VHH binders against Uncharacterized protein MJ1408. Designs and how they scored, part 19

Target 1, 350 residues: Uncharacterized protein MJ1408, of Methanocaldococcus jannaschii (q58803)
Amino acid sequence: MSREANPFKKMPTILMPDELMAKALRRGEKVANEMRQKELPWLLKARFVEEHKVRTIASVVADNLQKVIDKTPPVRKLPKFYQEMVEVLVGIDDFKKSMGAFKWASELVRKLGNEYARKIRKARTPQQAGKLRKEFVGRVKSILEQIHPEMAFVAVAREKLKDLPTFKDLPTVVIAGYPNVGKSTLLKKLTGADVEINSYPFTTKGINVGYIGEIQMVDTPGLLDRPLYERNDIELQAILALNYLANLILFIIDASEFCGYTIEEQINLLKEIKDLFKAPIVVAINKIDLVDEERVKEIEEKLKEVGIEEILKISADKDIGLDELKERLKKIAIKEFLKDKDAENKELEC
Below, E stands for the ipSAE of ESMFold2; O stands for the ipSAE of ESMFold2 at other seeds; V2 stands for 0.75 times the mean of E and O plus 0.25 times the DockQ between their complexes.

## First folded at step 8 (VHH; framework vhh_6qgx_2)

Design u3 (from u1 with E54Y; at its last look DockQ between E and O 0.67; V2 from the best seeds 0.00; counts 0 for: pae E 3.3 > 2)
Fold by ESMFold2, look of step 8:
Structure u3 (fold): chain B 350 residues (1-350), chain A 126 residues (1-126)
Amino acid sequence: as target 1 above (350 residues)
Amino acid sequence: QVQLVESGGGLVQAGGSLRLSCAASGFTFSRYEMAWFRRAPGKEREFVAAISWYGGDTFYTDSVKGRFTISRDHAKNTVSLQMNSLRPEDTAVYYCAAEIGWTPDEYLHTSYYDYWGQGTRVTVSA
C-alpha cells in the first residue's frame, strides 16, 4: 500500500497556445516534406501532403492536451493530505474545470482534423487543399486561445504541486517542540542515521523523515516549533494538512530551559498544537539529567493540568528512557493508524 | 536558425574524466528540455541523460548513474555532461538534443526531440 512518490511529479510541462501550435506546425511541415518526395500527379500529391499535414497537426495538439489529462492524478482518489494541499495551493474545483477544458479542446481538435482531412481529399485544386489546411490551422489556434486561461492555470498548478512532499503509508509520529529542545538528537537516536529531508510549503528548512521499523517519524522544523498565532491563514491550512498524516504527536519539552524558552512558553505551544491536531499527544520531558527530580515533577504536574495523559521522562543525550519511549510510540501510533485505516476504508466503500 | 553545438570530446584513458558542453542558439533556451544521447560503434543512438527546462529534474540511463552529471546554465545557454570514471563501453559519439516541453518517460526516445547537434566523439582507451 505504500506510496513513495508525489503523485504530481509525473505531470508533463504545460505548453501555452503559441508554443503548442508552433510545435504542431514544425511536426506538420516535417511530415509534409517527407510526403512531397512521393511520385504522384500534382493534384493527388497536393491532397496527400495537405491531408497528412492536417492529421499530424491535429494529432500533436490533441495528444498533447490528452496527455496532460492522462498523467494528472484524479484529486478525489488521492490521500486526504494531498487533497487538502491541492485545495490550499490551487483550488480543486478550478483544477477539475481546467481538465475539462483540456478534454473538450482535445476532442474538438481531433474532430476538426478528421473533418478537414476528408474535405482535403476532395479538393479540386492544390490551392483549395492548401486553403482548407490554413482554415484548419486557424480553427486550432482559436481553440487553443479559447482555453489559454485554463492552460495557464494548470501550468501554475503543476509547478506548485510537483514539489509536495512524499510520505509512506505507515503509522506516523510527528515531532513538535521549540528549537533546541533535543528533537534532532532524539530523532537520530530513535531511528538511526538515515534521515530523509523533504520540502514543505512555507518553510525553507524542509521536513526530516526517519523510521523506527515500520513507524514513520517526521520532524517539522519551521512549522511546529513556534507560536501558531504568528501564521497567516494559508500557512495554518498547510500546517493543518499534517492532521491527515499524524497518527501521534510527540511533543518535546526541555526541562532545563537551555533551549531558550521557559516551561510556560513550551506548554503554551503545546496547548496550541493540542487545539489544532486530532491525534493524541505524548509529551517527552527531555534533559532530565540537567535538573533535579522535583523540577521534573513540577513540569509533569503542569502537563497533567493541561490534560496530557502520556508523559515520558528522558534524556536523549544520556540515553535515558529511550527504549520505553520507543515502545510507547510504536504502540500508540500503530493503534491510531489502524483506527484511521478503518475509517478510510468505510469512506471508500461508500 | 536553431543550432546545437557540442564540444569537449576527445581521447581519454579508462577511469578518467571529460566534460561535454552543448551551446544552444536560435530558440528560447529556458523553455527547452535538454538531453544527451550517444551512438556507440555499430549500435543505435541511445539515451544517456536529460534535464528539465528549470534544471530541477535530471534523469540518467542506469549504466551512467553515479558517474555522469547533467547540468545547465541559462546565462550561457549551455547544457553540460560531466563524465567521471569513464569506461571503454562509454566510447561513442555524444549528441545534444532539445525539445520544448517535458513529458515524463517519453524523453528517453530519439523521436521526442526535433533538434540535434552534430555530435562530439568520446574515445575511452583501455
Scores: ipSAE 0.330, ipTM 0.745, lowest interface PAE 3.3, mean pLDDT 86
Fold by ESMFold2 at other seeds, look of step 8:
Structure u3 (fold): chain B 350 residues (1-350), chain A 126 residues (1-126)
Amino acid sequence: as target 1 above (350 residues)
Amino acid sequence: QVQLVESGGGLVQAGGSLRLSCAASGFTFSRYEMAWFRRAPGKEREFVAAISWYGGDTFYTDSVKGRFTISRDHAKNTVSLQMNSLRPEDTAVYYCAAEIGWTPDEYLHTSYYDYWGQGTRVTVSA
């Protein structure tokens, strides 16, 4: 039951000019062969055959181009997350320009089909009818070659966009923190089920999506687990697209530093994420079973100095504090989700 | 040129399983939607299953859902139909079909496909 499937999966295959022309010519010849079986006077049969061939070729080409347009969502009608992903992966302006080229070509081919069909009905010889059909085919080939760059662009765009993740319209928590702080263990324990791996740009690990009842949990390995200065501008833009999904950020700190990063390094990453995201942040101090209470208090004080209000103390490995964390995440994520829905409704009323 | 060659047909008892295979050549396999159709004695060809060119979308006629599985192997240029829990009404000649591109609205119709195999016979005994 994927109610909010990736809108780009509905796009048909983008045929290149020679592929589309070959398909159209095959269908045209099939129709021509059927028409040749009619018992008609020689000239009338020639007109009939060539006219139906032209009409079929025009329809196959124009309809194929139009189906691409019809099955491609208008970018401005998409949820903002998908709008941002189109900009990051392909460029909205170039995408729109290419859709315009498909529309132009489809309409022109249909217009030419009508014009040549009319001319063929008036042909005085079978040779004249055949010449008109050949001229029509030549003009269609030329139109397709003229839009070849746009066809190629859309084909590449389709490949990039078809694998975008599908997200449910639910309260969403995005998990952040350095590698080995316990994110994967915690996610598995909180969701109670295998995590679904989904494609996401700029990470070969994909994103991990799990659920706590009605709460969507998203872990982004390779995205929110290293300093931002290590990111290029495109990667950073893909990370910032998560603002359109996240109702809450869960940042995980390894109190033991066994993850390989000092508390100072972990807090510096936290500050970078705090500066980039609009969503509130909950910090979970993990691995408290490996340090004493005074160390945990020290970390907690450092977090308060950074401006973190929501701090939980847990051990994912030892199942300490997980029930309280789960309930706190749910409460905050639902509150922020509903606030966002109220703002969206008010915006629509204006 | 374009060739679709089905194999794996035969006689099987009701409740049994059979795996059909279709070897494709003469076109760029990764660009083509593949489908299985069948013709029971005295009937027209009917749609059984289809798989998109990228393999992520599969479609089945209602009478075979949960029993048949279509798959494709781009390395071997084959499409397969795993047929489980076979019934006597599954008795038919099974045809492999192909067409360039993915057109979700038209894949159910025989007229969508320009390329066909010769078929492989499946007989399910009571």
Scores: ipSAE 0.352, ipTM 0.749, lowest interface PAE 2.9, mean pLDDT 86
ESMFold2 (binder alone), look of step 8: mean pLDDT 84; pTM 0.862

Design u4 (from u1 with S52T; at its last look DockQ between E and O 0.88; V2 from the best seeds 0.69)
Fold by ESMFold2 at other seeds, look of step 8:
Structure u4 (fold): chain B 350 residues (1-350), chain A 126 residues (1-126)
Amino acid sequence: as target 1 above (350 residues)
Amino acid sequence: QVQLVESGGGLVQAGGSLRLSCAASGFTFSRYEMAWFRRAPGKEREFVAAITWEGGDTFYTDSVKGRFTISRDHAKNTVSLQMNSLRPEDTAVYYCAAEIGWTPDEYLHTSYYDYWGQGTRVTVSA
């Protein structure tokens, strides 16, 4: 019923070659000590101890690598928002290649574990059994060093991806506009509850998530409140991932210009967002209590010139127009959400 | 050698508070996830709380959520368990445990951890 789970939260810690090898050797030695308690002739005990050590080391290494694969979602099967975030933050092709390296190494370590265990069963002396186990350990170390770049890559990817925001699968409105146009005040008035702050790339303020019943409201401080042309390509891609989330954009204009930006500057930002996002846009002209009705009409006509069809006049501070705005947001967001659900169903049917 | 030493146990009245501490030595403290387990008389050890290295993510068994807080201090190389609103059913020997890395769902099990402290006894009287 929702997009509430970050699919990367289940990824285990990615151990580096020396860390994984050290863990495997610790557990191998524990098993070896347990096996030494058996009452067996000297040579048979040496074979038994070394064989179990090898099998344990192989299992610890191979299972660790396999768990990373098993607990990492296939990127192509993720919702588009998460696919885009993987591309922006780490690169999908490199991520896939690295999973392949983990699989290759896991399978090879298992194969070598079996091979060396069989050789150890045929050892003629305890020294030969120990030499075979040491050779096995050396080969495992070599395999891990061969995939060290992929292990490091996945470790970095995990750190970047595990903190991605979790969104409910609900009609979603994304709020945009310059700082101090009244976004935070409006969000609190509309949702009536504390908003949750979530991390998001390229902003230390995070994003604010609140709800109007079944409508998810997302305020994006530091993202959609500055000219977008100032962003590099990676930052812009992270911002554009919001296209896969937003069913509707609510753009807020400060009619008074006390926010520090002229109406022309605010409309220029609106045009940038209109050009970059697929979702329909509703504009709320805020702070109408601070300007003449004539001025509001001027702003409304300028908005119509740039192609905005849905315009509301409000004052968040004075509680003017908020009920009408809320009803309009719900209507459009639900309509667009259901339209997207129909498109998803057609895609799955194909 | 790796050593974990718990302290701070004792007798406390129901509704009271107690702070357990676990001093860790003998390894690079970085990258080790730390946990508290407890063993009531005649029972198996059960998971209480864990804390990850990076980000400080914390996990709790349901019966202690909202009452217990796990924390770590990297400068002092310690992990603590602040236990508030104590109940008689919290009576147990509390053990500190450590293992490199974190694996979802597996961190709940005693077999996940190679390193254990000796335990510190907590008794909560009515």
Scores: ipSAE 0.617, ipTM 0.872, lowest interface PAE 1.1, mean pLDDT 87
Fold by ESMFold2, look of step 8:
Structure u4 (fold): chain B 350 residues (1-350), chain A 126 residues (1-126)
Amino acid sequence: as target 1 above (350 residues)
Amino acid sequence: QVQLVESGGGLVQAGGSLRLSCAASGFTFSRYEMAWFRRAPGKEREFVAAITWEGGDTFYTDSVKGRFTISRDHAKNTVSLQMNSLRPEDTAVYYCAAEIGWTPDEYLHTSYYDYWGQGTRVTVSA
């Protein structure tokens, strides 16, 4: 499965017990009406009609349940980003348990369909054939109600997972920094305003995906723009799933502090992100047109003390330093992307 | 008792527009995928467009993309097909269809849908 496609988009609607039973009964009655048109003796016609009704109901129910299983990839075979999102949003064990319930119910309904069809073929009267079919339907209803909690769970899981973002398999830069440091302006100028908005858990703003040639740029409003200590464990795990995407982190500092955060606060956020992500970090000191050179030098020295080796000085508003930044981002992101691909190949080959 | 009733068919000049409507009753409209199929003279029913029960996800056969728009109105229990830039090859009887839920790749087939309207004739002259 590529990182570009959301594997949960292919999940069918999860029908609730009454919905699935009603669909099965509709199709069973349609087949029954067709069979009633056959020229058969009274008892043989009754057996024929009820048998085909039972077989059709069993197939509709069992096939519907099996199709959910077939259209849902096994979690352990998903790209790691999606595995982490399943754990965070729904829980992998509960998801697997629910798929097991669908499988169990599908197999049991098929078994019962075969058993009741055989009994109906040997019914002594039309009334006995009808009673057997009614018993079968009652058993199917009971099975569906027994797995109703799992059906509801999967329906909720489908809703949470089908809207997860899709990403291309490209060198990826993830942008971080406090609000109002110039992230939006910079992204627009670097990518030429071809930004796609995608939903992501724990942010109502979604994430913005844009491109510099073959470089995928991901801006994360509401995710990497405030102190991480404000997040619970589940939210933090969703943020850390970005490690499976990021080849490079671009952290933006507002030299002017007009964003509303001191340089100390901004560097503290940088340190938190540095501790949590394995990707290298490039820092862009933005809004250098609003402060003197000595202040920029002070910020640069503080960044070197934190261990930041890649520092760029820019003004997104004034188009200062953007060409150099763009080329540095491309170089590092491509290098790290190829390094990750080589490591994956060596792991499998060696 | 389920009922689907199409309206809005007629004769139109090539390049013109028509809006088909399908009024639905007798089921929980908000859980049903709605679709339009068409049958040209001497042909079998073919998929035209579908809209999911969950929201505004829409699907179109290639020959109508950009020209036809399917929409639904939950308050009126209707589905509509806005047909623009009509061509003579769009001439057909158009059928409204419904089935509960959404199943990928199966929505293209007539056998997926249990409920059908009687059809409305569209003739495009040039």
Scores: ipSAE 0.635, ipTM 0.880, lowest interface PAE 1.1, mean pLDDT 87
ESMFold2 (binder alone), look of step 8: mean pLDDT 82; pTM 0.855

Design u5 (from u1 with T103E; at its last look DockQ between E and O 0.80; V2 from the best seeds 0.68)
Fold by ESMFold2 at other seeds, look of step 8:
Structure u5 (fold): chain B 350 residues (1-350), chain A 126 residues (1-126)
Amino acid sequence: as target 1 above (350 residues)
Amino acid sequence: QVQLVESGGGLVQAGGSLRLSCAASGFTFSRYEMAWFRRAPGKEREFVAAISWEGGDTFYTDSVKGRFTISRDHAKNTVSLQMNSLRPEDTAVYYCAAEIGWEPDEYLHTSYYDYWGQGTRVTVSA
């Protein structure tokens, strides 16, 4: 059961133009002070000092910008889930455009550094050498200010992307249902005590990730527990990204209605989720110990009327039906996961 | 101008605790990665712990994980190192270091940091 890190956690801090320039100037002056100690004739020393200052400033700036690019995963090479989350949170085209600006600036600063270093080597006076270095610094400042909007954009993007959840490439079940239907109790019973909490957009509760063997179980408090009319388009797109993750949806119904929602309200939510997701749905009728068999039968009939074929009857609190549920979830999730892998293999054979 | 001033060093017996503090001035503290390094007698400075400017992420060398805790106080511009379960091998001069931002794979190295304190001595007796 391998775990993969969030691909964006390795992004370095994005420095703003003044911050990066100040760092580069500090490093340039440190090198200049070291070079001033050399025993050289007056003009050669001036050239040497200013040349190394320019090369250091150029390297600090260009390498910093390039490192952001190198440590940022190519979005189109990521699994579709992460690609969709990048689109929702920041916009893929704007992100790519901004990375292009970093590359352009890095290459230009490096080119200017080489050009000015060569000019400084031919300076006829220390004043000329110093003037050339000042011109170089001015041009670097201008380049950084030109890409300031893209630097700010990437800084915001980094903040949003570094907290994306990590998911294993495993058969995955996503749990849905109104609050208080027994989702968290069921997740703990099926997976064990060490459920991992991960951040996810538009919920302060995060998502809960647990495992049944090699089956990844994902509970989504605050995401799949409210009707669509409570969601704006961006929130809905973040919810729809789960289509790329889910091999199976497990929807929990509270037969007792003690959760505070009628069976009709719960089924209406189920229908909305069914329309949003491509994955097959298993419905678990929970809390069957609190209602009679006739009530469970009525709920089952209503579920069949809306097209649900996989229905299980459980009580998470009383450990009723959990072994059968666990085995059914494994069977379906693995089957759907393997079907997706077969489709990917056939596509690659082309 | 820029100053990092360590305090809290001293003599302590093995198994004991110390809390080191570093007062920072002369830069925008909220944008700086703060770190502790140490130099044992006859050795080079080595990384001990760092704390990010963003969100308080912490990093530790393996030999101190679970025993040392780094923290920062943005209102007072201080970084602290709580050192528990001290061992004789922890004997060293401890240095506070600072650099703007965070870079993966670089924050472990002394060359990453432009700003350093003068150090505070910690001696752990058997």
Scores: ipSAE 0.668, ipTM 0.894, lowest interface PAE 0.9, mean pLDDT 88
Fold by ESMFold2-Fast, scan of step 9:
Structure u5 (fold): chain B 350 residues (1-350), chain A 126 residues (1-126)
Amino acid sequence: as target 1 above (350 residues)
Amino acid sequence: QVQLVESGGGLVQAGGSLRLSCAASGFTFSRYEMAWFRRAPGKEREFVAAISWEGGDTFYTDSVKGRFTISRDHAKNTVSLQMNSLRPEDTAVYYCAAEIGWEPDEYLHTSYYDYWGQGTRVTVSA
């Protein structure tokens, strides 16, 4: 809540045309009833009632639409991760066009409210004043129905975007590897068991976020824990959005194969991730306590053959090699984060 | 978008009964005030009856009070007009009308309603 950095969290509930119109009419009637209590000449009272009803309806509708605009972050100014998520889940172009429809309708309703209030002020009969208010209401209903598709679109967009994870602007390590390779045990030992579960598109398990001091550790169960060639395009694009967060990929290999996957299967997943992610990769060979040194050396040589230079040998369960791993992750993640910040600042100058 | 379709009109003898129905679509029925108006040959459209969106308040023109009953069915999205003790003077085309929200006394005026059906003909013979 107080630490929430998701830029879409503050988007208001989107009322549909009938709901917004009903709300505006109720507010207008309340104001009209207050005006009817004043002792004024009949025609003057009728005109004031209708004028204030029109002004109230215009304000309720226009202000509600404007509130959606004001509480929605401008896409261009979003961190790249959130900008990519809007593209993947919603479509940036359609989102911008829909927000434009809200602005158009808000401004037009406000303009019509002023025009009809002025006409009502000049009405010669109570019936003429009532007819003008009715014409205004009909025009507002028409405007809201014209933008009904855009209102529905933004309502769906809000639903998709409001529950995106909160990421801090910190050096970030994204963790990958098959299930049961020891990722959860390793994370608890590296972070001191401090993890937060966040929702993420296309995984019911969510993502786990923990910290090693000022280093953000992101575990991705359901995302980077099985072959990527089996994903549909939109799911793969959502996974690849993690490229905008990842300063380093930590890939975990289970040397014992007790996870249920062969070394060859594990290295094939590593190759896919290496090809899709810009960030450098560190490989941790886990469960070395369960295999002989010759087997570990064999795995290390296979990793070198596929272009992996940064290899560490660990046992999360037995607390072997964890201090060296933590030190290496911190050094590389900070270096890459600062490098990315420098590149971002140079782009901003241009 | 908004559509109102009337049915139930026909020819009936004086003292007889007819039930008119209006089927509503394209809007949230429960949020609209519903009314019946009629137009006799050579005359202007006049108010007959109205019912509030909260379903409790009903309004009638003096000439039909005690003879006509307006009702609504939210499950079927319909408003009905039960016409009893019909008189030759009730001969007219009957129109269903709808407007979102309610305003005291405005429901009597044709200009209050944004949505109208095409009408159903009622002929009462002497």
Scores: ipSAE 0.000, ipTM 0.087, lowest interface PAE 21.5, mean pLDDT 83
Fold by ESMFold2, look of step 8:
Structure u5 (fold): chain B 350 residues (1-350), chain A 126 residues (1-126)
Amino acid sequence: as target 1 above (350 residues)
Amino acid sequence: QVQLVESGGGLVQAGGSLRLSCAASGFTFSRYEMAWFRRAPGKEREFVAAISWEGGDTFYTDSVKGRFTISRDHAKNTVSLQMNSLRPEDTAVYYCAAEIGWEPDEYLHTSYYDYWGQGTRVTVSA
């Protein structure tokens, strides 16, 4: 089902300054105890112990900070959909700034570690060596406290981003329509395989992802299944991020109105989605087996009045019209996907 | 200070089940990744299972997937390993381990964990 894992899921835990310092000090003391076993003259042993303690603390702190950077995907290299989600949930500029702070701190701690290790090798008393190590630890603590806001920010960001869906770079159809119009049944019939459930902001049901060959089908329960005026600006931005994903919108109408919504209500939702999305829309009039052909023609005419040119008549339950729907979805989604790729290439040349 | 105390080991017939438990104290349990390792006779400790500090992500070595389930209880500060469909090759001393946070690809290694229990023996007879 998926060719890629959620790259934010691989981010390590972000330790706060006290947590990271405590871990570094534990590892430093472990090394110090091991070094005390060496057969060395008293002053040389003191230098050796304190030097290795400093180098260990520096490495633990710097490596931890660098590992966060290494395991965090570079946001500007992500597809536009993920960039928009990062902006909505976290803020790209603050996220980049925070990664810069981690890098700055990691590099500075390494430099200080080397500097203090050299000073400790020249210490003339064990007390001087210990004082230098204490100074080093104090400076590392200060550096970590300076970036504490960025550490806290990245910790929150990790929690928000780790459950974002991963989408393949494929022609993509996003399914919309009121609850109970037959979206779930249709998705299962079209894909013929297990549907992957993924988290998405502002829905508890997640997003269902399935495939028709190389066509990615995305069902959005809780997102594109109710009037959009009910959502705040942040929620609406998360929904609009789907513009960067969708090559085609498949809107499902329940001709029977058994779903609990009138045709007028369903068309009003369609109009809202049409206004929000750049992708072309295919409408499938579902449950045609439950209504007269005259009723289907009435619905079809209303859809034409609102500017819908691609209309298909189906019954997901009765397997009516599904092969024709598959073929039309593939043709349009691939065409729009290739158009988007051409537009992206031309922007890079400008 | 920090203590990890395993329990639930014993002798069991092949195909049977055991539930191991590890009681943790002396640290902020909710911030620690918890893991189970095992040492078979004459072998080095090997990774069995780990559970993230938030409790949602679990990791298993291939030979125990589908048979073992790791879980944690933040109210009781315990981590558990439910071991089903036991095989003679599961015979080992099982160790509970802990480290603050989680690091990808490092949680598989004994060197990642600073805190260890004393172990509980599991024997699976044919």
Scores: ipSAE 0.637, ipTM 0.880, lowest interface PAE 1.0, mean pLDDT 88
ESMFold2 (binder alone), look of step 8: mean pLDDT 82; pTM 0.848
ESMFold2, look of step 9: ipSAE 0.630; ipTM 0.871
ESMFold2 (binder alone), look of step 9: mean pLDDT 82; pTM 0.844
ESMFold2 at other seeds, look of step 9: ipSAE 0.635; ipTM 0.875

